# VHH binders against Type II restriction enzyme HgiEI (hgiEIR): the designs that were tried, part 7

Target 1, 274 residues: Type II restriction enzyme HgiEI (hgiEIR), of Herpetosiphon aurantiacus (Herpetosiphon giganteus) (p25260)
Amino acid sequence: MAINPITRNKIKDYLNSFIQQQLSVYRERSLREFQDVDSYLPSLSKDGDLKPFHASLIPASIMRLNRFERSLSTGLGSTFEECTRLIALDHHAVALRNYDIQAALDQAQWAAIDQLISIIDRGLKHQTPSLNQMLEQIQSIPLTGILETHIVRADLYIQRHDGSELFFEIKSPKPNKGQCLEVMQRLLRIYTIKQQSAVPVKAFYAMAYNPWGISRASYRSSNTKKYTDFSNAVVIGQEFWSLIGEPSTYTELLEIYHEVGLAKSAEITQKLLQ
Below, E stands for the ipSAE of ESMFold2; O stands for the ipSAE of OpenDDE; V2 stands for 0.75 times the mean of E and O plus 0.25 times the DockQ between their complexes.

## First folded at step 1 (VHH)

Design v9 (framework vhh_vobarilizumab_d1)
Fold by ESMFold2-Fast, scan of step 1:
Structure v9 (fold): chain B 274 residues (1-274), chain A 123 residues (1-123)
Amino acid sequence: as target 1 above (274 residues)
Amino acid sequence: EVQLVESGGGLVQPGGSLRLSCAASGSTFSSYVMAWYRQAPGKGRELVAGIDSGGSTSYADSVKGRFTISRDNAKNTLYLQMNSLRPEDTAVYYCAAGSPEEWLYSLDAYDYWGQGTLVTVSS
């Protein structure tokens, strides 16, 4: 098994705490009920939760469920990061979340990275990014001799037992254009910083699951395919979790989430409908 | 708000034992996940052992059966009992702490690190 019993229990405890936090936050941010225009108009929300046209048109019970689902979706990304760290610690030498790399590169190389991203952003119909081609261009650019120090952050850093390094940007499996460009820029920065590395280095756009199905072939995000190097930069679902642990990690992790969900089902239903 | 100070390192012969201690200052020790990492000369950093707030433990394969991590929440202290030491265990050992509640938003897996304590296994 990819997820040993100790780590499995840590993930279960973490997810149980996550669900309890979600339910607590949900109750703390109770929905403002719309009874009539005059009583609603004076309403204030420090978190910007007022939706007067939604509240006047849609039953409060539906809006409550929608708010919970949105809050849960926002929080789930953080659970993926913590689960990757916990699992990776059983399989690799080092696993760090939100890892910063400080590096000095020629100012022309930093500018070249930004220029390449701008080219992708402007988007010719048939332009598909290639990490290898872009990195070759950055390497061949005339240098100024002036160094600039920048800090580059990766969502997850892994050092394997042989010393090789993996970097991950863990983002939505249905990214918008901006998210794609942000990830590609960070991957180019990481690869350029590590170009003279004595150990193998890989950097990825990581997606916790595939919204279109289990296999890579089923993946259909037009933004991902247009604005990233899909073949070399993106790892999806089982591909991603296999790098963190073993080939069965993805299905074992889904089973743990499901077990927590079953155990919490009655409490969640009661609190949301109460 | 946690500060970590390691102690107990030193020179020991192969087959010997050492107990490392990590004293934590701050009010939240009992809620932190704690770990021991090590860095050998000329090598990268690696996880040795971890323990959560409930006492669940995890070990690197190279130390399983030889090392024991434990915590004393009343004394705000983390321990690493190292038995059957080998020359390959020679490294600077670091104590690390992180909060499960904070980690959803934290910048590192471990927010607090000690200064390190040197363990040398040599004849």
Scores: ipSAE 0.000, ipTM 0.096, lowest interface PAE 20.4, mean pLDDT 82

Design z1 (framework vhh_7z1x_3; at its last look DockQ between E and O 0.02; V2 from the best seeds 0.00; counts 0 for: pae E 22.4 > 2, placed apart)
Fold by ESMFold2, look of step 2:
Structure z1 (fold): chain B 274 residues (1-274), chain A 125 residues (1-125)
Amino acid sequence: as target 1 above (274 residues)
Amino acid sequence: QVQLVETGGGLVQPGGSLRLSCTASGFTFSSYAMNWVRQAPGKGLEWLSGISGSGGSTSYADSVKGRFTISRDNAKNTLYLQMNSLQPDDTAVYFCARDVTYDFGSGSYEEYDYWGQGTQVTVSS
């Protein structure tokens, strides 16, 4: 089993706490129900939650459910990061979230990365170059001899037992163009900073699941395919979780999420639909 | 459950015409944009035409503009493609596809969540 009983319980405790916090925030933020025009229009909301046209057309229970679902979905990314850390600690030497790399590179190297991203953004090439092609271009530039220091953050850092290093940007499997460009810039920066490393280094755009199916072949995001090096920069669902733990990690983790969800189902239903 | 069923394919001589139909069930048809896509033997998918949920907006690929006409009858839950001046390179399997949004005419098939099984159109002597 990739997720031992102690780690399984830590994950369950974390997910239970996450759901409870989401329900607590939902309870503290009021949803103004639409009774009639005269009672709704003078309403105030400190959080900017009034939606008079939605509230007049849509049942209050659906409005409450939608608000909770959006809040939950926004927070799920943090759950993937923490679950990854907990599992990785059982399989690797080091696992850290929000890992900062302070590094000095030649001014020309930072600029070359930004120029490559700008070229992709402006559509000046027929198709986005591969990660290797872009790194080769950065390697070949004339250097100024002037160093600039920047901090680059990875969502997750892993050091394997053999000393090799993995960096992950854990983001949406359905990115917009800007999100794709941001991730590619960060991966290029990490690789360039680590160019002289004595140990193997890999950096990935990690997607916790594939919304089109289990296999990479089913993935359909045009933004990802157009604005990233999908083949070499991206790890998806089964691929990602197998790298973090074992081949069974993805299935085992999803079963844990489902178990927690079943246990919380009645509480969520009661608080949102009553 | 959502179902899309294409009919009206067949064998036609060059210069001829066919009208394809796509009957929809299991969803509010008028709320979704619809598209026609074809696949010639041994080739990839080619988007042909799209129509908004209301039918008020249409778009066409350059390869069929002026020859093909998309339409819909929301009372009958049916999408149509009238194909005129058919040529041998129009030979393909023709699919109807539901768009997840009211937007249409995009170059991306990610937005098409349901497809019919297709109907064969063959243009030859």
Scores: ipSAE 0.000, ipTM 0.092, lowest interface PAE 22.4, mean pLDDT 84
Fold by OpenDDE, look of step 2:
Structure z1 (fold): chain B 274 residues (1-274), chain A 125 residues (1-125)
Amino acid sequence: as target 1 above (274 residues)
Amino acid sequence: QVQLVETGGGLVQPGGSLRLSCTASGFTFSSYAMNWVRQAPGKGLEWLSGISGSGGSTSYADSVKGRFTISRDNAKNTLYLQMNSLQPDDTAVYFCARDVTYDFGSGSYEEYDYWGQGTQVTVSS
């Protein structure tokens, strides 16, 4: 197996804990049942969760389920990061989450990056962003001689056994424009910083899965295609997990998720329907 | 220099069996997942099977599942494909391909970075 038994168990434990946490949080956020207008309207919610019309129209159990699913979906991204770290440790020399790169660059270089992002934001009518082209532009800028130090955070850092480095921004497969721009900015910063090093570096927008299908060709996010270097900067599903581990990593990981899901299904249902 | 050399191809009757071999050199064989792919005349490249570096994990395309078996001997730097119940539709050039390491030079992600010269498999009555 691409994921060894020890790592598999770690992932399972982590996911179990994740689900328990989600369940606990959900219990605490007790959706007030709509019994009648007089009892519900005076209610106060610290979190702004009152939905008088929803609660009056549909059963509380359905509202609970929906809330749980949304909460879980929001937290699910973090599970990808942790699973990636755990798996990467089996295949690579170093794997770190929330990796901060502190570097001093010329003010002109920082500014150039921001300018390029601005250009992308304004919509290049006929050209998709090219990381290589943008990096070349950054390199061609006259330096001011004034250095500025900034910290750039990568969601995941991997050092391969050969010394090469990988940086991943693990994000939603359906990003909005702003998210795309943010990631592109980070990638440009990472590349610019690392140009000072002889170490081979690659940085990616990473998607844990393709919501449209298994193949890259089936991917349909217009934002991603318009506001990222989709061909060179984005890895999706099988592509991503293959870089992290092996070709079977994606399917094996899904199987682990499924196993945990099945095991927790009864508990989830019971707790949510109570 | 990375080299992959496929052998074992040939002419076989429908229902027959072949065993392909791929000998690797120029890299740490056990560190890389390996794949078998094929290309039939007039068709695109088709992925058939993959195996992890350690050999502990295998994957198969639906088209060959149950008929083909991928394996490896890391001590011999050799990848194998046991093909059983061969059909005329299996006629193709078969390649062993090393699983992708991101090509730092091209800046592109490819599924495979190195291939052999291929070995011809012909299934005909």
Scores: ipSAE 0.006, ipTM 0.222, lowest interface PAE 12.1, mean pLDDT 88
Fold by ESMFold2-Fast, scan of step 1:
Structure z1 (fold): chain B 274 residues (1-274), chain A 125 residues (1-125)
Amino acid sequence: as target 1 above (274 residues)
Amino acid sequence: QVQLVETGGGLVQPGGSLRLSCTASGFTFSSYAMNWVRQAPGKGLEWLSGISGSGGSTSYADSVKGRFTISRDNAKNTLYLQMNSLQPDDTAVYFCARDVTYDFGSGSYEEYDYWGQGTQVTVSS
């Protein structure tokens, strides 16, 4: 329904290639380790992978599985970005990854954004950040008349059929404080750049899933709730994927990932566990 | 041994076309996403385009979208970049690169593990 058969096949194709790449990288690293007769004392690493104290204490097989899981987790983020683009093209007029917004704003507005983020960083007494309140403050600041040009990149840009625009920062569902502040800063920059837009604009911190459960009410990240405007800035799981497609998009996408996983299960088990 | 070899560069007039090829050996080509990256004289690297291992998904930088087309032939272990409506600012050394992160976006090219030697494209009158 939400994901038509053509797009479904494109996503399956993308995920199959993704899994094959992950397995190929794992195999190459495993073969190199076999050739190293003293693997806990290797002298060179092109990618900075040396962990001599870990390798001394932990079996090589466990270290390889840990590296595989970390690589997979990083790569999954990229799959979410591509899946959102493919699905959004079936539901919206425009969908672009890594979209650059070039804008000249008064230097006082750039400074105000940075100052507001510093205030959040130092903590708000009995309050959480409010996008509307912060934007109202930025709009009311005295202007200097001096313009500064900045380039702001959004992970995903969507233009709906009615011309309205959506911007997404697609990041970890379990962010640290710094990641929360960085996303809030980018949302404020996008909104301020678009303050005179003729069409409605919304910008979000997007999380592909909720690590604590299905519903928004189950979400438990203290950093997210303390350092973002959780109610207005954050969209999680089905909320996010519903904006990309429709309410069933999240469950339909999980089914596609599951189908790919089932098809590759034996190969994954054989290559990782021997 | 992993090897990537680019061909197809050369001198071309503004508005012209070129097709670049990248021949891969030493690994299972269809298992890896591949990318094109360029470097203009005196400038840093610029990511241009990426393609999934199967060829089902592609992505492009805004600077080349609509003018360049990435494709691959997994049976021949070859990656292609069709370049149309070339402009003087397209003058650069063009590299193909193997993607271990499966990320087609700008900035992810710093994590590519194998690069070709590059092929020179010069667009001038």
Scores: ipSAE 0.000, ipTM 0.232, lowest interface PAE 16.0, mean pLDDT 83
ESMFold2 (binder alone), look of step 2: mean pLDDT 84; pTM 0.853

Design z2 (framework vhh_7z1x_3)
Fold by ESMFold2-Fast, scan of step 1:
Structure z2 (fold): chain B 274 residues (1-274), chain A 126 residues (1-126)
Amino acid sequence: as target 1 above (274 residues)
Amino acid sequence: QVQLVETGGGLVQPGGSLRLSCTASGFTFSDYSMNWVRQAPGKGLEWLSGISSSGGSTSYADSVKGRFTISRDNAKNTLYLQMNSLQPDDTAVYFCAKEYEVTYSSGWYTVEFDYWGQGTQVTVSS
């Protein structure tokens, strides 16, 4: 088994806590459904989330279900990070979430990273971004001798038993252009900081699943293909989870999520329908 | 000075009925939505029911829907809660609360109260 019984139980406990937290937030925010206009008129929203015509037209239960799903989708990213860390500890020497690297690089190298991202932003004609080509350019530029210190964060850091290092940005499998550029910039920063590493280093855009199907060949995000080095920077679904554990890790993890979902089904349904 | 005073609490047998009243002063009662909230021994606050400023719209928690009825008399500045088919689990201190603000987020909203009464004890016991 790719996920041993002890780690399986830790993941189940974590997901149970995650669901309880999501339901707690739902309860706190949903004391009373919209019943009439005069009760709604004094409403305020710090983030501009008021939808008076939606609230008036659509049953509150349906709008709350949509809001819960959106909140859950946002929170699921954090569950992937924690599950990955727990699984990785069974297969690797070190696994840390939200790993910060404070590093000093020549000013010219920071500038080169920004310039390359700007080039990708404009869109390459008849070609896609290449991590290897970009890194060669960054490493070959004339240095100023002036160091500039930055803090670079990775969503997940793994050190394998041979000392080699893996860095992951775990983000949406359907990114917009800005998200693609942010990930590529982060990967370039990590690689450049680690350019003198004595051990192999790999940094990835990690996607927990493929929205278009099981195989890499089925993946259809135009933004990902246009604004990232799809072939070398992106790992999707089973590819990603296999790096963390074993080839069966992806399916075993889905089974754990399903098991927790079934166990929590009645509680979730009861609280969401209130 | 805003004041909310609850009355009508007491000891009642399971299956019995009780009517709570809340008299308001110090603000224009007919301009504000009003709510009933309870707190059982050793537990947090539980919202039960709300009524719009005009009395035209009412809402209820699932735990009391079909058993409790909220109403108001704006001429008397009084809020009511008619409680039927009382159960031991209804034992709590019942509070009248003036609605201050409703914060709304995509179909979810939190009702905030700026003034509360002192509460009235309801005990359902044989």
Scores: ipSAE 0.000, ipTM 0.117, lowest interface PAE 23.5, mean pLDDT 82

Design z3 (framework vhh_7z1x_3)
Fold by ESMFold2-Fast, scan of step 1:
Parts: sequence; structure tokens; C-alpha cells
Structure z3 (fold): chain B 274 residues (1-274), chain A 125 residues (1-125)
Amino acid sequence: as target 1 above (274 residues)
Amino acid sequence: QVQLVETGGGLVQPGGSLRLSCTASGFTFDDYAMNWVRQAPGKGLEWLSGISWSGGSTSYADSVKGRFTISRDNAKNTLYLQMNSLQPDDTAVYFCAKGGDYEYLTGSYEPLDYWGQGTQVTVSS
């Protein structure tokens, strides 16, 4: 069993709290409809959430459900990070969220990373990005002797029992180009900081599930395949969760989410549809 | 955790006055506009008044303009509504509401993010 009973209960408690928070926000938003309002104090959307043409065409109830789904999708990312940390602690020596690496590298190496990302951004017409080729280029670049200190954050850090290190950027399984470039830059920074590590180091773009199916072969994001080193940088669904625990971890975790969903079903239905 | 708690409601006779208070916690009070909204029995929600984050700007619905005054004390995280010349048709549950995202709706406006549980005001008749 990849997820022991103690960890299972911690995940259930975390997810129950998560659902309660999501429902509380939705309930409060549902009370904000006005009748016969002739004046008001305006508010600004700091996150760019104004959708005036959608709101003009679509009933308010649908707009509220759309906001709930958007909030849920954002929040699910945080649940994946926390669940991964809790499960990893049962299988590995260390597991930390939002892990900061402070390192001093030659200024030429930081510049080389940014330059390589700019090259990917402009498009590689007959090639996809290669982490190994990019890292060889960074390591071979002439050094200036001037050191520059940066702090690089990973969404999740794991140290295995043999001392080897895993770093994860846990992001959308359907990224846009900018998200792909951000992740690749982060992976190059982590690898370059760890270039003289005495233990094996791997850094990944981690996707909690595959929107196109179960197998890696079914994955169809053009952006991911064009703007990342898909073969070496990306781990999807069961591949990702197997690194955290065991091959059954993905299925066991889905069962826990489903169990929480069933327990909360009546409350969710009542609050969203009444 | 965001909480808004309204107090000061009760039974009052026509022509009387009441002052409602709303105590806020779980967010930086002086970063947000605050609003008062009411719901009369069998009616929908009616926006009454709003005040800017600093207290420098206020707005009122025509139904309460000249009778109600909104104010805030940012040091105490408290919003107030002074209600004068109360009428039987002012009978309603009064809600404190935190300003939020601007969202255009067909025939409606949702600038509000969080609401309190409300306080009952009954104008005797």
C-alpha cells in the first residue's frame, strides 16, 4: 500500500478543509446579486477577472459556477503539492514544499540560461529542446570570474534514502508557451546550480494527470512537445506519482479524492444548486 | 479566514434611529471598499451604500440618501451605518459586504467578495 492509513487520514482531513473553504467562498459570492441598484462603489479586478461580454450573454448562475470551477482548478494544484509532500514523507528521507536554493554562479552561466530560453522562444524549426545539450553548452561557456547570487524555488523537493535529489515544478497538464518556457528555465537553473553535485539530481515538469488518457503515448499538448524536453523533463500522472511513492500511488490517491467527494456530495450539491 | 459580524439591529418605531456596526477580521480592512446591503421579507437584495478604503468617498442608493450615513474606523476594523428617519419599509436584514472583483452581470452588479450573516432591523408599525 503506497498510502498508509495515517497519511490517508491526513489527506482526507486536508481535502475536507479544502472543499469547505471552496464552498464558503462560493456561498458568499452567491449572495452578491443586487436588485434595483442605481449606484454603487466600484471595485477593480487586480487579477484581470472582468469578463463583460461573457457576463452580458451568460446567466449569472453560470458565471458563478464558472468562477467556482476556476477557483477549484487553482486550488487543486495546491492539494497536489501537499498530498505529494505527505506521501513522499512515507517513502523518502526529506520532502519539502516551496524549497529555496540559494547559489552563486558565474554571471555568464545565468546569462547563458536566459539566452537558451530566448532561443526556444524564437522557435527551433527542426528540433525540440534538449536538456542535455543545453546543460553541456552552459557548462562549456567561458567564465567571467564574476559571481552572481540567485534564489531558485522548486514547488517540491525530495531527498531519497540514498541521498539523491528530485525537484519538481508541478504545473498544468495543458500549458501555454509561456508556462513551458518558465518551467524549462527553472529546470536549467536547478541543474546548473547542482552541476557539481556528488549525488544524482533530477528536475522535472510534473503533471498530476494526463487530460488525453492513461498512457504517455496518448498525451497531445503541442506546446509541451515543442517547448520542453518532453522525453527527459516531463513526468505525467502515474509516472509522476510513482516517483513520489509506488506505481499504485496514483490510483490510491484518486480513491481518496473520490471518497472525500462522496462524503461531501450532498453538501456540495445543496450549496452549488440551491 | 474572512469574517464579517454585524450588530446593532433591533425593533425601532417609525421616525426613530439605529446605528449598525460591522466588525471585520481575516483581511486587511483598510485595503478594501465596504458596503451595506439589505433584504426585505419577500424581496431581493438592495445595495444601500458604499465607502472607499480610506473613507474619503461615499455613495448612496436614492432610497436612503439623506437618511443614512456610512462611515468606517480603520483602526478598529469596523464599518458603521447610521440610520435616521426610519420607515416601516426599511424593515429588512442588513448585511455588511467586502468590496471585491468588478464583475458585470445582466441587470446586476457584483463588486462584493464576502458578506456577513446579517442583522435584523424591524420598524414597528
Scores: ipSAE 0.000, ipTM 0.074, lowest interface PAE 25.2, mean pLDDT 80

Design z4 (framework vhh_7z1x_3)
Fold by ESMFold2-Fast, scan of step 1:
Structure z4 (fold): chain B 274 residues (1-274), chain A 126 residues (1-126)
Amino acid sequence: as target 1 above (274 residues)
Amino acid sequence: QVQLVETGGGLVQPGGSLRLSCTASGFTFSSYWMNWVRQAPGKGLEWLSGISGSGDSTSYADSVKGRFTISRDNAKNTLYLQMNSLQPDDTAVYFCARDSEYSYGLDEYYYGMDVWGQGTQVTVSS
């Protein structure tokens, strides 16, 4: 197995705690049944949870379930980051979340990165961004001899056993344009900082799953395809999890999530439907 | 007041042994996975070993498998790292760290561990 028994139990413990936290938040912020207008008028909500028109039209149980699902969806992103760290530690020499690189580059190279992103933002003529072409352009730019120091953060940093380095920006599988441009800028900065590295370096836009299907061919985000180097910069679902662990890591991880879900199903149902 | 305090570091010859200790206070020690992490001069953090709250499960980085042993005494709120066959490249500051307790808020500088000790220096030199 790609996920050993110790790591599997860590993930199960983490997901059990995640579900308990979601149920706790759901209960503490639970929407009340709308009885009548007079009883509603004095109501207060510190968190802005009052939706009087929705509550008037829709049963409170449906509104509570919708709010629970939105909270769960937000929280799942955090579970992906923790699961990548736990799994990567079993397969690689180093795995760190929110890893900062402090680096000095010629001011012309920082400016070139920003200018290339601006060009993508304004639109390429019948072309998609090419990471290799952009890096070649940055390396060929006339240098000023003036160095500027910047801090560049990666969501996940991995050092493999051979010393080679992987950097990941773990973001939504359905990004908006701004998110695509932010990731591309980060990848260019990481590659440029590492251009003299003695070890191989790769940096990726990582997506935990593919909303359109299991295969890369099914992926349909127009923003991703238009504003990133889709072929070279993006790793989706099984592709991503295979880099973190083994080819079977994605399916094994889904089985762990499902096992936790099955074990918790009666408690979840009882607490939500009460 | 949550606190981790490491002891046991020092200067040792290549091939020697050291035992590091980490004393925990301010939280239910037996409920948390505990880790040892090191940082060599001019390098990033390297995770070495982890142990479950009960002590039944342990995990090791390939660089230390067979040489280092993690253990804990929950009655004493103490974590241990037995280091054998030490090499010059084991020279580093060694940190005791608590696994994050399933936090949903992202710490900007999060390393998967939310409580760290101050570290203890280990120097392996002839």
Scores: ipSAE 0.000, ipTM 0.098, lowest interface PAE 20.6, mean pLDDT 82

Design z5 (framework vhh_7z1x_3)
Fold by ESMFold2-Fast, scan of step 1:
Structure z5 (fold): chain B 274 residues (1-274), chain A 125 residues (1-125)
Amino acid sequence: as target 1 above (274 residues)
Amino acid sequence: QVQLVETGGGLVQPGGSLRLSCTASGFTFSEYAMNWVRQAPGKGLEWLSGISYSGGSTSYADSVKGRFTISRDNAKNTLYLQMNSLQPDDTAVYFCAAGPLYDYVWGSEDTFDYWGQGTQVTVSS
């Protein structure tokens, strides 16, 4: 059992609260219905919700469902962060969300990190990004002797029982280029801050699931493979959840989400069908 | 004690078929993705096929796609590779490997957590 009964109930309570928040926010919105051109043209929207061509072609009920799904998808990332924290507390010494590292580095090192990300952004010919090579370059940069203090935030921080540290950026399994570059920059900053650590440190781009299948070999995002150190920086689905808990954590967590979904099914349906 | 044992290898003529089996013990087989990897004489390791923990998704290298079929039986803790239309260049030692629980390896590619001892497949007339 990777998720004990107490933690299981905490996750269920958290997900129930999450669904209630999603439904509450959704109820505040109203969609302008299209009966005819003359009645629609005077419509106003404070939040810029008017889509005249969509509204003229598509039933309002479908547009409402689409809005809910998009809002839910955006919020799911926060659920993964909280679930990892709750589960990790049963397996590791420390687990913290939104963990801030305040550190002073030479100004040349901060600049070097930004420059390396700019190079990846402009494109690497004949090679993919390498964390090892980038960190070696940062370590070799001539120092100015002038320190700058920055705060670097990780989505999740874990300290294992042996004192070693894990940092995670939990992002979409289908990232756009900007998300890939943001994560790589964050990983480089964490590694550079921790370069003199007395304990082992690992930092990852974490994906809660693999949209192409369960195995790493099935993963197909071109952005991830082009703009990240895929082999060393990225942990996907079962790989990620196994680091947080045990090999069965991923399947046990999916069962909890499904149980909450079944329990909330009628309420969700009733509130979305208006 | 973790153990993966491959069986079913041997000598086969070109165009023939073989079915490899890999029996797992010492870990919860149903929670691991599984893979087949081969090493031809004088060559490096070549990944051939992977299957998810439930058997719901599979993937194949282009060199074996359409000829080889990966499957699993979680009740028997056994992984299979059905090999059809075998060619002389399929001659290799075949390994089953438990999919990565991904332990970060600095500057290296992903590695599998558990490996079998390998079974020899020779395709020759």
Scores: ipSAE 0.000, ipTM 0.093, lowest interface PAE 20.8, mean pLDDT 82

Design z6 (framework vhh_7z1x_3)
Fold by ESMFold2-Fast, scan of step 1:
Structure z6 (fold): chain B 274 residues (1-274), chain A 125 residues (1-125)
Amino acid sequence: as target 1 above (274 residues)
Amino acid sequence: QVQLVETGGGLVQPGGSLRLSCTASGFTFSSYAMNWVRQAPGKGLEWLSGIDSSGGSTSYADSVKGRFTISRDNAKNTLYLQMNSLQPDDTAVYFCAKDLEYGDYETWSGTFDYWGQGTQVTVSS
């Protein structure tokens, strides 16, 4: 088993707390029931939650569910980061969340990274970004001799038992353009800082799952394919979780999420549909 | 008619702070993600920060993360950028940009259809 019983229980406890936080944040009473126009019009909302046209057209229970799901979706990223840390600690020498690298590079190299991202932002001809080509350009740029110190943060850092290093930016599997550009900039900065490393270094855009199916070939995000080095920079679902643990880590983790979901089902239903 | 109007720029010394505002009209502000972009003299456009339609999700470029904060007030149709610890290389024209698609976190496109006229920020002693 890829996830041992102690780690499994830690993940379960973390997810139970996460669900409780999500339920406590949702304001059931902030949604105004729409019985008729005259009774609804005097309604007041301290937090600006009145949606008169939604309330007149659809049941409050549907609006509650949509709001909860949206909040859950934004919070899931944090659960993936914590789960990766807990699992990785069982498989690797070091695993740290929010890992900061403080490094001094020539000002021309920082400028080159920003310029390459600007080029991607403006659009390439019939090409997608290439990490290897961009890194070659950064390494070949004339140096000024003036150093600038920056702090570069990775969502997750892993050092394997052989000393090799992995860095991950754990982001949405359906990113917007800005998220793609931010990740590519981060990966370029990490690789450039680590260009003299004596051990292998890899940095990835990590996606916890594939919204289009299990296989890489099914993935359909146009932003990801247009604004990232999809082939070399992106690891999706089972690919990602296999790097953190073992090939079965993804399915075992889904089983833990499902177990928590089943245990919380009645409470979630009661709070959201009452 | 869609309009985005930036205000709050000016001259500030290194280490100082400024708060930019962008007032939106001509569309349902609360339905779209919004962004801040800048252009330094003689340089290309640099995306700085984005915020989803509800204000619940934000993103930042590495160059401004920890120093700048994006926020919005949907009741006032206004987008904000709080800029702290300003440095000379923050000197640029700052633009407010509307996302192309009706957006929440999952549907945020990061492609812009309308831009403001920009507001000049100059950081010098």
Scores: ipSAE 0.000, ipTM 0.140, lowest interface PAE 17.3, mean pLDDT 83

